Miniprotein binders against b1l550. Designs and how they scored, part 55

Target 1, 279 residues: b1l550
Amino acid sequence: MRLPEELLERARDIHSEAPSHRIKLDRVGSFGLKVPVEFKGFLLLAEADVWVSLPEGRRGVDLSRQVEAIYELSNPPKDPFSLCREAAISLLEKLNYADSSGVSIRFDAPLQDGESLKYYGVEISSIASDEIINKIRVEILGMTACPCTAELIRAYKSSEIAATHTQRSLGILEVSTKAEHPDPDKLASIIERAMSSPLRTYTKRPDEGGLVIRSLSNARLAEDVVREMIHLFLEEFGHLPEDTHILAAVRSMESVHMHDIYAERSFSLDEIRKEISSH
Below, E stands for the ipSAE of ESMFold2; O stands for the ipSAE of OpenDDE; V2 stands for 0.75 times the mean of E and O plus 0.25 times the DockQ between their complexes.

## First folded at step 6 (miniprotein)

Design rc4 (at its last look DockQ between E and O 0.00; V2 from the best seeds 0.00; counts 0 for: pae E 18.4 > 1.5, placed apart)
Fold by OpenDDE base, look of step 6:
Order: C-alpha cells, then sequence, then structure tokens
Structure rc4 (fold): chain B 279 residues (1-279), chain A 82 residues (1-82)
C-alpha cells in the first residue's frame, strides 16, 4: 500500500527520535537479502546481510537506505568482494550517524570437478569503521579415513593398504584480515589437500576405486586434518598481516558413530608463528 | 551358503584372537581374556554352522582352534587369580 506523498512528508520521522533508553546498538540491519553477484564467470544469487551501528541518541536505523545501498551497487552484478567492501563504505556514507557498518554475502561457490561442478560454501564479509576488516569463511566437504581402525586391521592382517572406515568431513577456514579477502578457491584447495581425499561429483568406477585407495593410504584424524590445514595455510598465506585472525576447523561425520568429531584452532598469524618457532 | 557363513564367523573369531594376543603383549591380561572368551563364542557358533554344513575340513580346523583358545583362557584365568 503506497501512501500519498503528502502524508509521507507530514509523517514524523520515528527513526530520528531519541529512544526511551539511550543505549548504543552494535548491529542493526536487514538479514537474508538476495543479491546477484558475479563469481568466476557465474551469475549467482547470494544471500546478504547488511547492518550498521546505532548511536544511543537515535531510535532506529533507516533500513530502506541500507537495502538501497547494496542494491544500487549490485546492478549490474559484480564480484562479491568488491560488493562487500563498497557496500560497507556506502552504508557509512548514507547513514552518517553510524560509526560502523558491515556486509556479509553467502553463496555456494562453483568449483570445477572434471567435466562437472562441485561446490564449497563461502561467506564474504567486510566491516567498515575507522578501518576496513575483510572476512572470508570457506566450508568444503572432503573424505577422511580413520588411522586407528586401519592400524587394528593391519595388526590382524598385514597389508600395504589396510581397510578402515571412511566418512565425509567438513573443513572450515575463516580468515579476518585488514588485507584483501584471501582467494576462496585457494582456501578450499587447502582444506581438500588437508583431508584424506577430496570428494567428487561424479566418478567412473576406476576413479572411485582410486579415490578410496588414496583415502586409505592417507588416513588422518580430524586433529591431523586441522593441523595440516594450518600448515598449508601458513605456506600459502603467510604473507598476510601478522594481526590476521584464522579459524581452522573440521567436523567429521564419523561413520561408526552416531555423533560427529569436531576439532578447531583459532589463532593470529603472529601467535601461531611463535608457537611453531618454539619447537 | 552355510559353509561361507561358518567361515565368516571363523574369520571374525580369528580377528578377535589376534586382538587378544596384542593386548596380552601389552600386559592387558584381563582384556585379553575377555576377547578370547568372545572369540570362543564365535568359534562355537562357527562350529555349529560348519557341522550343519557337513564340512569335515572346516570342522576339524575350528575344533583345533577351540581347543587352543580354551587352553589360553585357562592359563590367563590362572594368572588373574594368582
Amino acid sequence: as target 1 above (279 residues)
Amino acid sequence: DPVKEAKIYFLYAKFLIRMAELKLERGDVEIAAEWYKEALELLEKALEIAEEAGNEELIKEIKEEIERVKKLIEELEKKLKG
């Protein structure tokens, strides 16, 4: 229902009023927006969250302006990295009462798998204040083989490749940095390489066999996977600022249990370097 | 195929026996004894099936293993009481 323009002009600006309680809010915004983005030649419909801080002296945020800010920048569709950064900045400009803003964009990223596609989950974020912090979270599934069971089977019957249970595992890398967003494909690659084997969208029978054999020959605990992820991350992204924060995690959907195994490490680059150098 | 089924139980029993041996090597006598007992139960089941199948060779092999495992259990029980 569109109100006549005349009525809108007379309407009290409720958002600009003083609140009953003078309390600052950290984040106020619209969550679950759908925005088009261009990623690696694909046009994708992404989910987006936009928010700003609200000072103690303002009752509400102009939510329409927030939504307008991101959609203005999303037409024509652009890469999600630029969209996040530009939108975060635009939010601060449009909503001058805010001292901070943020944008998060989530989608399934296509990843080439032979003649087909697989995917990984990605969330790209930018937070703007006196500085801009870029955040990226990548989640991708892989396969792990249990070394413990393999050892038991080996003890029973000596074989070059011992049978063991295998399961899908979700690897997670989250990076927060003042630098540009790290390449999500590289992050996904790190996760896959840290696991016993990658997953495939399609396999021919010989390829499937090879995948399983590879997994069995590279059996890893969830803990091993996390440590390997960290190691590989340092090799690829060690050039990032020292205050860059990383979360590396694995959730293993154990095939012999009804529950999952989870392992994680949170660290800054400076912290982890000191830790490794001390050994 | 009852012969195949008997062989499966027999194989599983052998696995448990091997695990028991490994536990014994590590000094875990109580756990070893338990696994030998479980193995014995599986051997007895394997024997029952093999007898029903009339496979004389398999029957003989299982019986020999049963006797071996029984002796081991007896020895371990003596160690645990002592």
Scores: ipSAE 0.027, ipTM 0.210, lowest interface PAE 6.8, mean pLDDT 88
Fold by ESMFold2, look of step 6:
Structure rc4 (fold): chain B 279 residues (1-279), chain A 82 residues (1-82)
Amino acid sequence: as target 1 above (279 residues)
Amino acid sequence: DPVKEAKIYFLYAKFLIRMAELKLERGDVEIAAEWYKEALELLEKALEIAEEAGNEELIKEIKEEIERVKKLIEELEKKLKG
């Protein structure tokens, strides 16, 4: 059934041999692993990627040790941020030939939505070397109302009647920092508050009217949503290290267009503060 | 959803069982036995949740796996004492 243990003693360890071309690899690993995580009282099925660097003198990586590192730490299921950070450290310890390691964990996070739940996308990463860099990306849908159309209709019709087109917009915040991962619920809240209106899982007619009224009161261009996301982020997370890097973006599924509109800004905290203070 | 929660514990237990099998192929009997024991704890949690939810099909699947894992643990512990 199983192979004799004596064969293991005689077989070459192919992975530890030198390759024919001595070229360092930046990321070698296992991608798309399914892992359970516990997030704010919910048990979720997440997807994980694990990798290490591979020095120029080593032919291959022991993939089973990579998978072992994350699965050993995920029993029982626990907080995905601790799992991510601890697995990255464990990879570097277990595969001592590597000078860096990384772990990414992706899941749909539940968020309270009145009496119901809605979900938003989360991806966290930890990259370990002589230091640890933590990254989090949050994606959540909201509603935007076009201010250009609203102004055109106001000019053509009496201002007593407000109207414009609305559409789904995907907001994105991505943070890379030496500090602990920011709370994804707070990042999602920033994105939603930057939109014209949140989206709801279940809407009765009175609730639907309220969302539309809010969206008309907060008509915003995709560019304005990005600017508002940055403003709100600085208000809540301005305490993070100055070299923290942020990406703020919006992809708008314009209801009157056949294509999406995209707006994005990347910056470090010290960079954006200098920019704002210069105006 | 309790049924989804039970399935996730069951899935993770299956992953640990697969990892333990790989360790056995390499001859790491002590590590494999410990991972089977951890998988058993997850299976028992999955069973508890599945029984609370009343999902008879899932209960049957989990119970079958529990029996299999318990047998494996007994066999491996025998090997470790010899």
Scores: ipSAE 0.000, ipTM 0.114, lowest interface PAE 18.4, mean pLDDT 82
ESMFold2 (binder alone), look of step 6: mean pLDDT 86; pTM 0.826

Design rc5 (at its last look DockQ between E and O 0.01; V2 from the best seeds 0.00; counts 0 for: pae O 13.6 > 1.5, placed apart)
Fold by ESMFold2, look of step 6:
Structure rc5 (fold): chain B 279 residues (1-279), chain A 82 residues (1-82)
Amino acid sequence: as target 1 above (279 residues)
Amino acid sequence: DPVEEAKLYFRFAKFLIDLAERLLERGDVELAAEWYKEALELLEEALEIAEEAGNEELIKEIKEEIERVKKLIEELEKKLKG
């Protein structure tokens, strides 16, 4: 049974009506979509969010058109950075009432770990308006060792043998830039190099001993891990635009306390260059 | 339009199924099962929309694909568990 055409047209037009409360919305979209991507030869099933701004005079957004935009661009699968950027542009073109759009794509990136693979978290986004801003967040687990405990033991026991506790730590780098997204493998490498030892997916007892010994020999405070991340980031990516914004952070799962330790620094390249040049 | 929306999800689910079959051809059985499960969720959403629209032919097609995918997932999980 079909409804009269005029009733169907009235029902379909509900999104273009004015709302009872004329308040603009910054992000209206579909979150948690599953889309295929190809990353460095791997076919991955990524999670995507898509959104647009909604002006104060428009009641709703046509969510199906937003979903269609990223679905069309996902076939055939392509690299997640191109998908992210192109989908954000497509959203603005398809939903011309919006003055901004955004796409985020999350996936677990494979990283070679000896004979096997391990994975680290990647989230990229592209925010389009009169310009495009590209964001990337990388999260990777590593090992840290507390220098405070090691120094206390050295002060109370033989100076030849140092001992400390080790713990798993989550390292975070976020980058927001007008340039292309930085390579997530390079960001992950920076985080791992800043820590006391990488966390490996497979260890034998000799390998476990080696990881613990490296962690003890390279003990760093959470604050110094963050400082090292920043130093290494500037060596690799100091060429990015001056208004590029970075957040470097570490969350240490402290094994001798019931709570975690957290350290963080955010900055623009302009800010950090001025800070460094003053010394 | 609900019919067009249901068709969108149905077509994309079939696309994911095709990719899952590629994974099986490579021997990635566990990963393929994961992708089939995601496709099944999308098929269920497509069915819900198609039922609201009352499109009997589309409902029938989606239900047949759901049953096929469920059987496939069941068989793959048996192979993974022994």
Scores: ipSAE 0.570, ipTM 0.870, lowest interface PAE 1.6, mean pLDDT 83
Fold by OpenDDE base, look of step 6:
Structure rc5 (fold): chain B 279 residues (1-279), chain A 82 residues (1-82)
Amino acid sequence: as target 1 above (279 residues)
Amino acid sequence: DPVEEAKLYFRFAKFLIDLAERLLERGDVELAAEWYKEALELLEEALEIAEEAGNEELIKEIKEEIERVKKLIEELEKKLKG
């Protein structure tokens, strides 16, 4: 609904009033906006959240200005990293009463899979205050094979490649850093390499067989996958600031159970380096 | 469907039991005993689900298997201590 300009002005006046209770709010904004972004040559419709802090002396946030801030920067469509950072900064400039702002952009990122495409989930965020913190969360599905059952069958058949049950597993990497957003494709690659095998959108029968064989030959517990993710992350992104925070997690949709197996580790780069060096 | 869930656990337990039996035939008593114990845990879960579902036939079948496996574990543990 396009509200008349006069009503918008009145609403702004209400927002500027002193609240009945003088309490600061950490985040006030619009969630679930749709914004176009350009990512690796694809034009995508992303979901966006925008917010700012609200001081104790202000009743409300001018939500229309928040929405305008991100849409102004979204035309023409640009990469989501720049959009996120620029929008966060713009929010602070436009809403001068706020001491912090944030933008989060979510979409399914296309990933080349032979002649077809698969995807991974990505959330790109920037939080602006006295400094800018960039956050990225990547989620991608892979396949895991159970080493326990494999060991049993190996013992029985004396086969080099033992049969075992397989399942889909969701790998998660979340990185918060003062540096630029890490490359989401690299993060996705780390997750896939940490799994027993990647998933494929389109496979021919021989390729499918190869994928299964690969999984069986590289059986891993959910715990193994998380540890491998951390290891690979350190190799690829060890150059990030030491105060960079990481969450590595796996949710295994277990094929032999009705419940999922979950494993995670949260750490800073400095903490995990100290831990590994002590062994 | 709780009944189907119980059947899933039961089938997987049976799979482990079959493998354990084959290990026994090859003389790997220790590993067989370990997998029988895992199978027993699955059977117990299957039983709980089946009981919640009220499937008497399935409950009976699972209970019979539990008793069989428990006896086997006891026998194997005696062999390992001896």
Scores: ipSAE 0.000, ipTM 0.172, lowest interface PAE 13.6, mean pLDDT 85
ESMFold2 (binder alone), look of step 6: mean pLDDT 86; pTM 0.825
OpenDDE base, second read of step 13: ipSAE 0.000; ipTM 0.156

Design rc8 (at its last look DockQ between E and O 0.02; V2 from the best seeds 0.00; counts 0 for: pae E 13.9 > 1.5, placed apart)
Fold by ESMFold2, look of step 6:
Structure rc8 (fold): chain B 279 residues (1-279), chain A 82 residues (1-82)
Amino acid sequence: as target 1 above (279 residues)
Amino acid sequence: DPVEEAKIYFRYAKYLIDWAERILERGDVEDAAEFYKDALEELEYALEIAEEAGNEELIKEIKEEIERVKKLIEELEKKLKG
């Protein structure tokens, strides 16, 4: 049974009603949408979240119009950065009661690894209001070698041979800026270069030895990996706006320990420059 | 970084050479020869990367080590025949 047209019109107005408690909401939207993107010649199926702010005087959001904003722009597939930014703008246009909108897009990025491919995690977002804030988070695995254990073994054995434990470590760079999103491959490269050695998807016997030797010659504490990530980031991206915010972190999956080691530092570009110049 | 990658494999080859020398000191001539051959493979790989990078100093260093290792392999293989 269909409802009378008057009742349907009232039902469609329900989102414009005032709520029982007049409290602003920061993010109301649809999460976990599947969208196609084109990234560096690859067609990928990404996961997206879309949202808007909801003022204290409005009860709800028209979810269908939110979803339309990103789906309209995703066919034909295009680069995820343009999709992210344009969808955020479209959301604010379609839902004019909102003060801000946001779009996040997550995918596994292919990265050339010799004659093979490997993948690293990317999440980008664009937050639109009077201006647009672009965020990117890159996560990539590398190899680390413990310098403390290496020194202990050297001292104990009084030998020329180096030995220590090695493990997989997850490096994280997250950047929030008014500029365009930094290139995720460059962020991934910074993380890998800060580690003791990269991880490979396919290695032959000589390549495996090289990775081990590199790890031993570049043994670093998790703390120093984070410091190196920051140094390399500043070298390549120090030109970004001074209020750009960065998080650099590493989680080390220690091979001889029951628990992971974690180190992180958050900073803005102006904060870190002041810190470095004071020393 | 191709220069850094070439240096890593060069160091790995040198590590294998050092290990081969220790094996040879124990009188394990056949095993030592095999380790020197493994090192030669790594040196050739390092040279390939160094040539692609165009680092003349590194290329020269690697080529000198290759010739030294080849001579050692020849000497050890003559000993095994004899």
Scores: ipSAE 0.000, ipTM 0.148, lowest interface PAE 13.9, mean pLDDT 80
Fold by OpenDDE base, look of step 6:
Parts: C-alpha cells; sequence; structure tokens
Structure rc8 (fold): chain B 279 residues (1-279), chain A 82 residues (1-82)
C-alpha cells in the first residue's frame, strides 16, 4: 500500500535533520542486496553491499537512493567490475553530502574443470572518494600434503613416494589497488599452483590417483604455500602500482588435528620488493 | 616377514638418532637426550622381533647400536646434572 501523496508532503525529511550528536559516520548503507551480474558468460545472482559516508550535520542517509543507484546500473546485467566502479561513483553523485562511497559484490565464480565446473569465492569492491580504490578478494580450495609426516614415514618405511596426511586448504589473495581490478581467474590460478595440488570436481580413477601422487610429491607447509603465492603473484602482477596492497593467506584444515593451521603476510608491492632484494 | 619388520623399526630408530644428533649440534642437550631415549625404545623393540626371527646378523647389529645409544644417553645425562 502506498501512502497518499498528501501525507508525504506534510512529513518532515528526517534524514536531512541535524542529529542529536554531531558525529560523522564512515559507512552507512544497505548490506545483503541481491544483484544480477554477468561473469564469463554466466548470469549470476551476487550479493552486494552499498554504502556512503555521512557528515556530522546530517541525521541519516537516503538509503532508497543507494538501492536505486545500484539497480539502475544492474539492468541489464553487466560485469561485476564495471558495476562496482560505476555504482561507487554514482553513489557520490546521487548523495552529494557524502565524501566517500563503497560497493562490494560477492559471488561464487565458475571455473572450468575439464568437463565440469568448480568454483572459487570472489569479492569485488570499489571505494570512491577523491580517488577510486579497487579491491578484490579471491578464495579457493586446494590440497596440501604435509612434508613433516612424509619425512617421518620415509624414515620408518622405505618408499619412493612417502605417504603423508593430506587435507583441504583455503588459499586467500586480497589485492587493493588504484589500478583496475586484477583478474580473479589469474589470482585463483596462483593459489592453486601454490598448493600441493588443485581440487577437482569430477575425477576418473586414474586422475584421482594422479592428483594424490602429485600432492605427495609436492608436500608443502602452510607457510610454504603462502610464500609460493607471494612469489607467483609478483611474477604475474608485479606491474601493478607500488602502493598496491596485498594479503596472502592460507588456512589449512589439518586432517590430523581438530584445529586449522593459518599463515598470512600483508604487504605493499614496494615493501616486499625491498625485502626480497635484501637477501 | 619378521626380519623385515625388525628392519623397519631399526630404520626408524636410526632416524631418531640422526635427529638427536642434529639437535645436539644445536646445543639442545635435553631434547637430544629424549630423542635418544625414544630411539632406544625402538631399538629394543626391533631387537625383540629380530630375536624371534632368529637373524643373528641383525641381532648383532641392533645390539651394537643399543650399546652405543645407551652410552650417549649416559653422557648427556651427566652433562645435564653437571
Amino acid sequence: as target 1 above (279 residues)
Amino acid sequence: DPVEEAKIYFRYAKYLIDWAERILERGDVEDAAEFYKDALEELEYALEIAEEAGNEELIKEIKEEIERVKKLIEELEKKLKG
């Protein structure tokens, strides 16, 4: 039911009033919106967060305008990168009292795996102010084999390929840059290559065996995986601006323990280059 | 095969001994002593199996290693008490 227009004319604009406490807010917005996006030929339903800053002299944000901004741009569906950037800019234009805006879009990205599909998690963000910062977070599962246990078993029982425990590990790359969003497929590939082996959605018996053998032959600590991720990232994305910030992390769901092993490194491209050059 | 089983435990004991030696080189006498003790347990088990199997050569080899490891443990324990 719509309220009569006459009532709307009499109603105070609560959002534009002065607040009881004059305090600026960093982010005010709508979280958990569903928006269609086109990604690699797939039409996907993504989750989106939209927000703007709120000045100290304004009681509230026009939330309806925020929602309108992103949905206007999402019809027809477009790639999530453009949607994210354009929406962030549009928010600042529509809400002129805000000095900053942000958009975050999350979905499971399809990834070709032979005749089937696997997936990785992706979050694409853009923050607009005097400049635009683009952020992307990729999460993908792989498999790791423990080199420590392998060494113990090798000593105990002679084998060309030492048995060891294996587990699923979650690799994470998060990149914040003033440049365009890095290619999420490339980021996912880096993570998979840093693991002992990738995971497969569909395996035939010979392929499964090969996957395990590969893992055993490429046993890596969680720490090894993170370092390898960083190394591979530098090779692929070393051309990004020096002030680009990266988080590389691994969460290993250890099969012999009830808890996970976690390792991470946060760095700028400038910082890590200096570190590596010093050795 | 009992002989092969004994050899497996003997190899594992040797691994522990090698590790103990590395630890000792780093100056960690207490930890090294513990690894040698673990090795000794494995050697003693290997010996039991080898004796059941009647392999005289293996028995002799394991016994020699047992004596060596016992001496090492004794030496390290003296260092820890001094």
Scores: ipSAE 0.000, ipTM 0.192, lowest interface PAE 10.4, mean pLDDT 88
ESMFold2 (binder alone), look of step 6: mean pLDDT 86; pTM 0.830

Design xb1 (at its last look DockQ between E and O 0.04; V2 from the best seeds 0.00; counts 0 for: pae E 8.2 > 1.5, placed apart)
Fold by ESMFold2, look of step 6:
Structure xb1 (fold): chain B 279 residues (1-279), chain A 88 residues (1-88)
Amino acid sequence: as target 1 above (279 residues)
Amino acid sequence: SERVRIRIRFEGSPEEVRKAFEELKEFARELAKKYGLIVLFYLHEEDGVARILVRGPREAVEEFLRRVLERLEELGIRYEVEVEVERS
C-alpha cells in the first residue's frame, strides 16, 4: 500500500523540529549498507556505514538523503577510496545542518598467492569537517615462530633438532592521515614481512618445506613483529604528514597456550621520530 | 541559508601549491570562525585541486566568498577557479 502524497502537506516534519532535550549527537547514520566496489581489477561487495553529526537544535536526520549520498556514487562501481572520500563530501553538502560527516567501507581484499588467491581485511574511512581525515585499517594473518623455545631446544643435550612452537598471528596496521589513504597492499606486505613467514592458501610438499624452514630461521616474538612493522612502515610511509597517527599491533594465537598474546604501539610520525633520535 | 562550493586548480610546483593552499586556508579558517560559518578545506595533492565548502547565512557566506577570492588573487600563483552557489 502507498499512502496518498497529499498527507505530506498536513503532517508535521518531525525531523526538522527541535528535540525535547537539546543535546548534539556525534554520529547519526545508516550502518551495514551493501555497496559494490572495484578494487585492483576485482568487483567486490563491500559493507558501508554513513553518518553525520546532528546539532542540538535538530531532532532528526534525513536518512534517505544519507543513503542517497553513497548509492548515487556507487553506480557504476568504482574504487573504494574515491567512493569513500566523495561520499563523505556529498553527505556534508546534502545535509547542511551537520558539522561533520563520515563514511566507512569494509571489504576482504584479494591478494595473489602464487597460482591462487588469499584475502586480508580492509576497512577505510573518510571523516569530513573543516578538513578530511582518511583512515585505513589492514588486518592479515601470518606465521610466527617463538625464538625463546627455539633456543631452549637448541641447548637441550646439544640437540641438532630445529624446532619451536609456531602459530598464526594477526597483524594490524591502522593509519589516520590528512593525505590520501595508503595502499592497503603495501600495508599488508609490511605486516607479512614483519612475521616469521607468510601464510599460503595451499602448498605442495617442496614449497611447504621451504615455508617451514623460513619460519624457523626467522623466529620472532610478537613484540619483535610490532617493532619491525613500525620500522618498515617508516621506510615506506615516512613522507606522510607529521601528525599522521599509526597503530601497529599483533595478536598471536600461541599454539602452546589456551590464550593469546597481544602487543601494540600507537604513535604520530612526529612522536616516533623524536623517540628514535633519542637512542 | 546558502552553500558555496569553491574549486581551485593551482598551477605550480607541489611546494608552491601546498604553500598557497595553506595560506588561503589559514585566512579562510579565521574568517569562518569570525562569522560562525561551517567550512571544509581539502587539497588533492595529485591534481593540485583544492575544494572549499562553506555554509551559513546568505550575507555572511557571500562576504566570505568575496574575501576568499580576493585573498586567492593576492597569492600570486596561477589558478583556475569555479564557484557553485546553492541558495535555500
Scores: ipSAE 0.013, ipTM 0.500, lowest interface PAE 8.2, mean pLDDT 87
Fold by OpenDDE base, look of step 6:
Structure xb1 (fold): chain B 279 residues (1-279), chain A 88 residues (1-88)
Amino acid sequence: as target 1 above (279 residues)
Amino acid sequence: SERVRIRIRFEGSPEEVRKAFEELKEFARELAKKYGLIVLFYLHEEDGVARILVRGPREAVEEFLRRVLERLEELGIRYEVEVEVERS
C-alpha cells in the first residue's frame, strides 16, 4: 500500500525533529550493503558501509538517501577507490546536516599465483569532513617458520636444515593518508615478502618442497615480520605525506600452541623516520 | 599541488541559502572539471556555510576561486568568504 502524498505532507518528519536528548552522533548509517565494483579487470560484489554524522539537534538520519548515494555512483561499476571518495562527498552533499561522512568497501582481491589465483582481504575507506582521509587495510596470509625451535633442534641434531614448526600467519597493513589510496597489491606484496614464505594455491609445483625449505631457511619471529613489513613499507611508500598513519601487524596462528601470537606497531611516517634515524 | 579550503557563508534564509548553494554547485563542478581540479563541495545546514575543498595547481585554484566569486556576484548572492591554504 502506497500512502497518499497528501498524508505524507501532514505527517511529521520524525528524522528532522529535535531529539529528546541533544547529543551528537559520530556515525549513523547502513552497514553490510552489497555494491558492484571493478577491480583490476574483475567485476566483484563488495560489501559496503556508509555513514554520516548526526548533529545534536536532529533526531535521525535519512538512511534512504545514504543508500541512494552509493548506488547511484555504483552504476556503472567503477573502481572502489573512486567509489569511496565520490560517495563520501555525495553523502555530505545529500545530507547537508552532516559535518562528516564515511564509506568503507570490503572484498577479496584476486592475486595472481602462477597460473592460478590467490587472494587477499582489502578494505578501502574514505572519510570526508573538513578534509578527506583515505584509508586502506590489506590482510594476507603467509607462512612463518620459528627460529627458536629451529635453534633447539639444531642443538639436538646436527642437520643442514633444522626442522622447526611452521604456521600460517596473517599480515596486516592499514594506511590512513590524505593522499590517494596506496596500491593494495603493493601492500600485499610487502606483507608476503616480510614473511618466511608466501602461500601457494597450486600444489602441483615441482618445487613444493622448496617452499618449505625456503621458509625454514628464512625463519622469522612474528616480531621480525612486523619490523620487516615496516622496513619494506618505508622503501615503497616513503613518498607519502609525513602525517600518514600506518598500522603494521601480524597474527601468527602458532602450530604448537592453542593461541595466536600477535605483534603490531602503529606509527606516522614522520615518527618512524625519526626513530630509525636515531639509531 | 595546493590544497585550499574555501568557506562561503551565504546570507539569507535557509531556503535562500540552499538555492544559492545548488546554483553554485553546478557551476563549480563544471569549472573544476575544466581546470582539472579536485573539488569537494558541500553545505553544512547548521552553520549555513558552504565548504569547498580544492586541490590542484595554485594558478588553477586561484582562477577557480575568482570565477566562483564572480558568479556569486552575478547571481546577486550575498556572501562572506574565507580561504585557507594548506601547503603540503
Scores: ipSAE 0.024, ipTM 0.380, lowest interface PAE 4.0, mean pLDDT 88
ESMFold2 (binder alone), look of step 6: mean pLDDT 86; pTM 0.840

Design xb2 (at its last look DockQ between E and O 0.46; V2 from the best seeds 0.00; counts 0 for: pae E 13.9 > 1.5, pTM E .791 < .8)
Fold by OpenDDE base, look of step 6:
Structure xb2 (fold): chain B 279 residues (1-279), chain A 88 residues (1-88)
Amino acid sequence: as target 1 above (279 residues)
Amino acid sequence: SEVVRIYIEFEGSPEEVRKAFEELKEFARELAKKYGLIVIFYLHEEDGVARILVRGPREAVEEFLRRVLERLEELGIRYTVRVEVERS
């Protein structure tokens, strides 16, 4: 049912009215949109959030324009990095009362694992104000082996490779920068290399054995993993602007405990460089 | 309100372009404040194109652009400029 146009002309624009309380809002938008993106040859359905700021003198945001902005740019499907940046800019252009905008796109990124696929979680964001800040968050599961238990067992039974408990661990790298989005595959690789071993979607018996042995030979605390992530990140992405902000974190789903072990470090590139140079 | 997109392509090495952009950005930001304009800066590092999005009264935007171009000349920066105007 379409309302008669004549009735629409009589309706006041609620969004343009003055609010009861003149307070600026930082983010107003639509969350949980589904948009197609092209990533590494895959056409994926991603989840998207779009928002703008709202000035104190305006009651509401034109949400339909926000939705229109991102879908116009999503056809034909494009890479999520460009989509994010372009949409953030487009939002500010279309909603001229806003002084800031943002777009976040989330999906599971495919990662080749032999003849099968594994994946990592990725969230790509761009925030536009007086400048554009690009943000990327990568989450990927790996395996850790506990060095403490290994040492206890080694002390008890003299063996070159000591048995220990293993568990799945979630590694997280979040990067905010004025530069272009870092390559998410590289970030995922850093996380995997920082752990005792990667996970595999499918393993044959010999491969499984090898994977476990590798893990045992590379036993790491959650703290070790975070430090290794930071180290590897600096080697790969040390060229980013000094004001680039990084969060490196690990959540280890410990197999001998009912709780998880968590470790993190938040830092800027300039901060961490100073820290390392002081030693 | 009109949105003016200013695309400036700088000539030089990536380092030179970055430096030029940062200098311009600082100047332009202060200028935008003076004229009450909303300005967004974006440098596309791959092609060396700096994008400046400006919103506000047309007269103020025009003056802003004039001053920015003058500053670039003063700095001796080689550039090309493309201006796009979109009406909302």
Scores: ipSAE 0.134, ipTM 0.623, lowest interface PAE 2.5, mean pLDDT 88
Fold by ESMFold2, look of step 6:
Structure xb2 (fold): chain B 279 residues (1-279), chain A 88 residues (1-88)
Amino acid sequence: as target 1 above (279 residues)
Amino acid sequence: SEVVRIYIEFEGSPEEVRKAFEELKEFARELAKKYGLIVIFYLHEEDGVARILVRGPREAVEEFLRRVLERLEELGIRYTVRVEVERS
């Protein structure tokens, strides 16, 4: 059923009224929208959140205009970074009462893995106010090998076993910057290179042996994986603005324990450079 | 009072636009704060696009516009201005 359009002239516009309690809200929006994006030649179904700030004098947000802002720009599908930035700007244009807006887009990014594909998690966002802040979070699984157990096995009196426990570890890099979003493939590469070995979609026996040997030869504490991620990040992205903020983290799903190990470091580029230069 | 949005879009080569935008940005930001205006700065160097979007009471936005346009004309930067009256 469709209601008569003339009712709009007689009905109160609830959203434009002042609220009973005049309190500003930081994020009011539509979350979990499905949008198509084009990434590296792939057409992907992404999940998006859109929001705006709401001043203390306005009761509600024009939600259909929010959805319009991103869906108008998603047809035809385009790269998620352009969609993210343009939608954030469009939200402020369409929702005149807001002083800030935000858009987040989440998808699984394909990555070549020999003759097949593997995937890593990407979430990008753009927050628009008097300028745009771009954020990207990349999550990818790798293999880690424990150096502590390796040393204990080596020290075992009669041991001829070169061994340690290996496990999947989830590496995380999150970057917030006034510059354009860093390339997610480069962030994923940094995370993988910091691990003991990459994970593969599948391997044949000789290749599997090689991965294991690589992991044993490159055993690392979760803490050192984080440090290596930071080192590699600075090498690749040290040119970003000094107020760029980074989070580097690893969640290690320890194969011999019932619990995970977690390590993280957050920093600005200015902060970390001063720390390193002080030796 | 009436609330308006004004869109100022810079015209010129990508380098001219970038230079003008960077030079004007802090001036415009301070003016916006002085008049209680919301201002958004957008620069896309690859396309040679720079925009200033400003929102607030008509009188304040008009004064902001006058001063910003004076600076743009001093810099020799061409521009387009679009005015939108806020609607619900």
Scores: ipSAE 0.000, ipTM 0.320, lowest interface PAE 13.9, mean pLDDT 84
ESMFold2 (binder alone), look of step 6: mean pLDDT 82; pTM 0.789

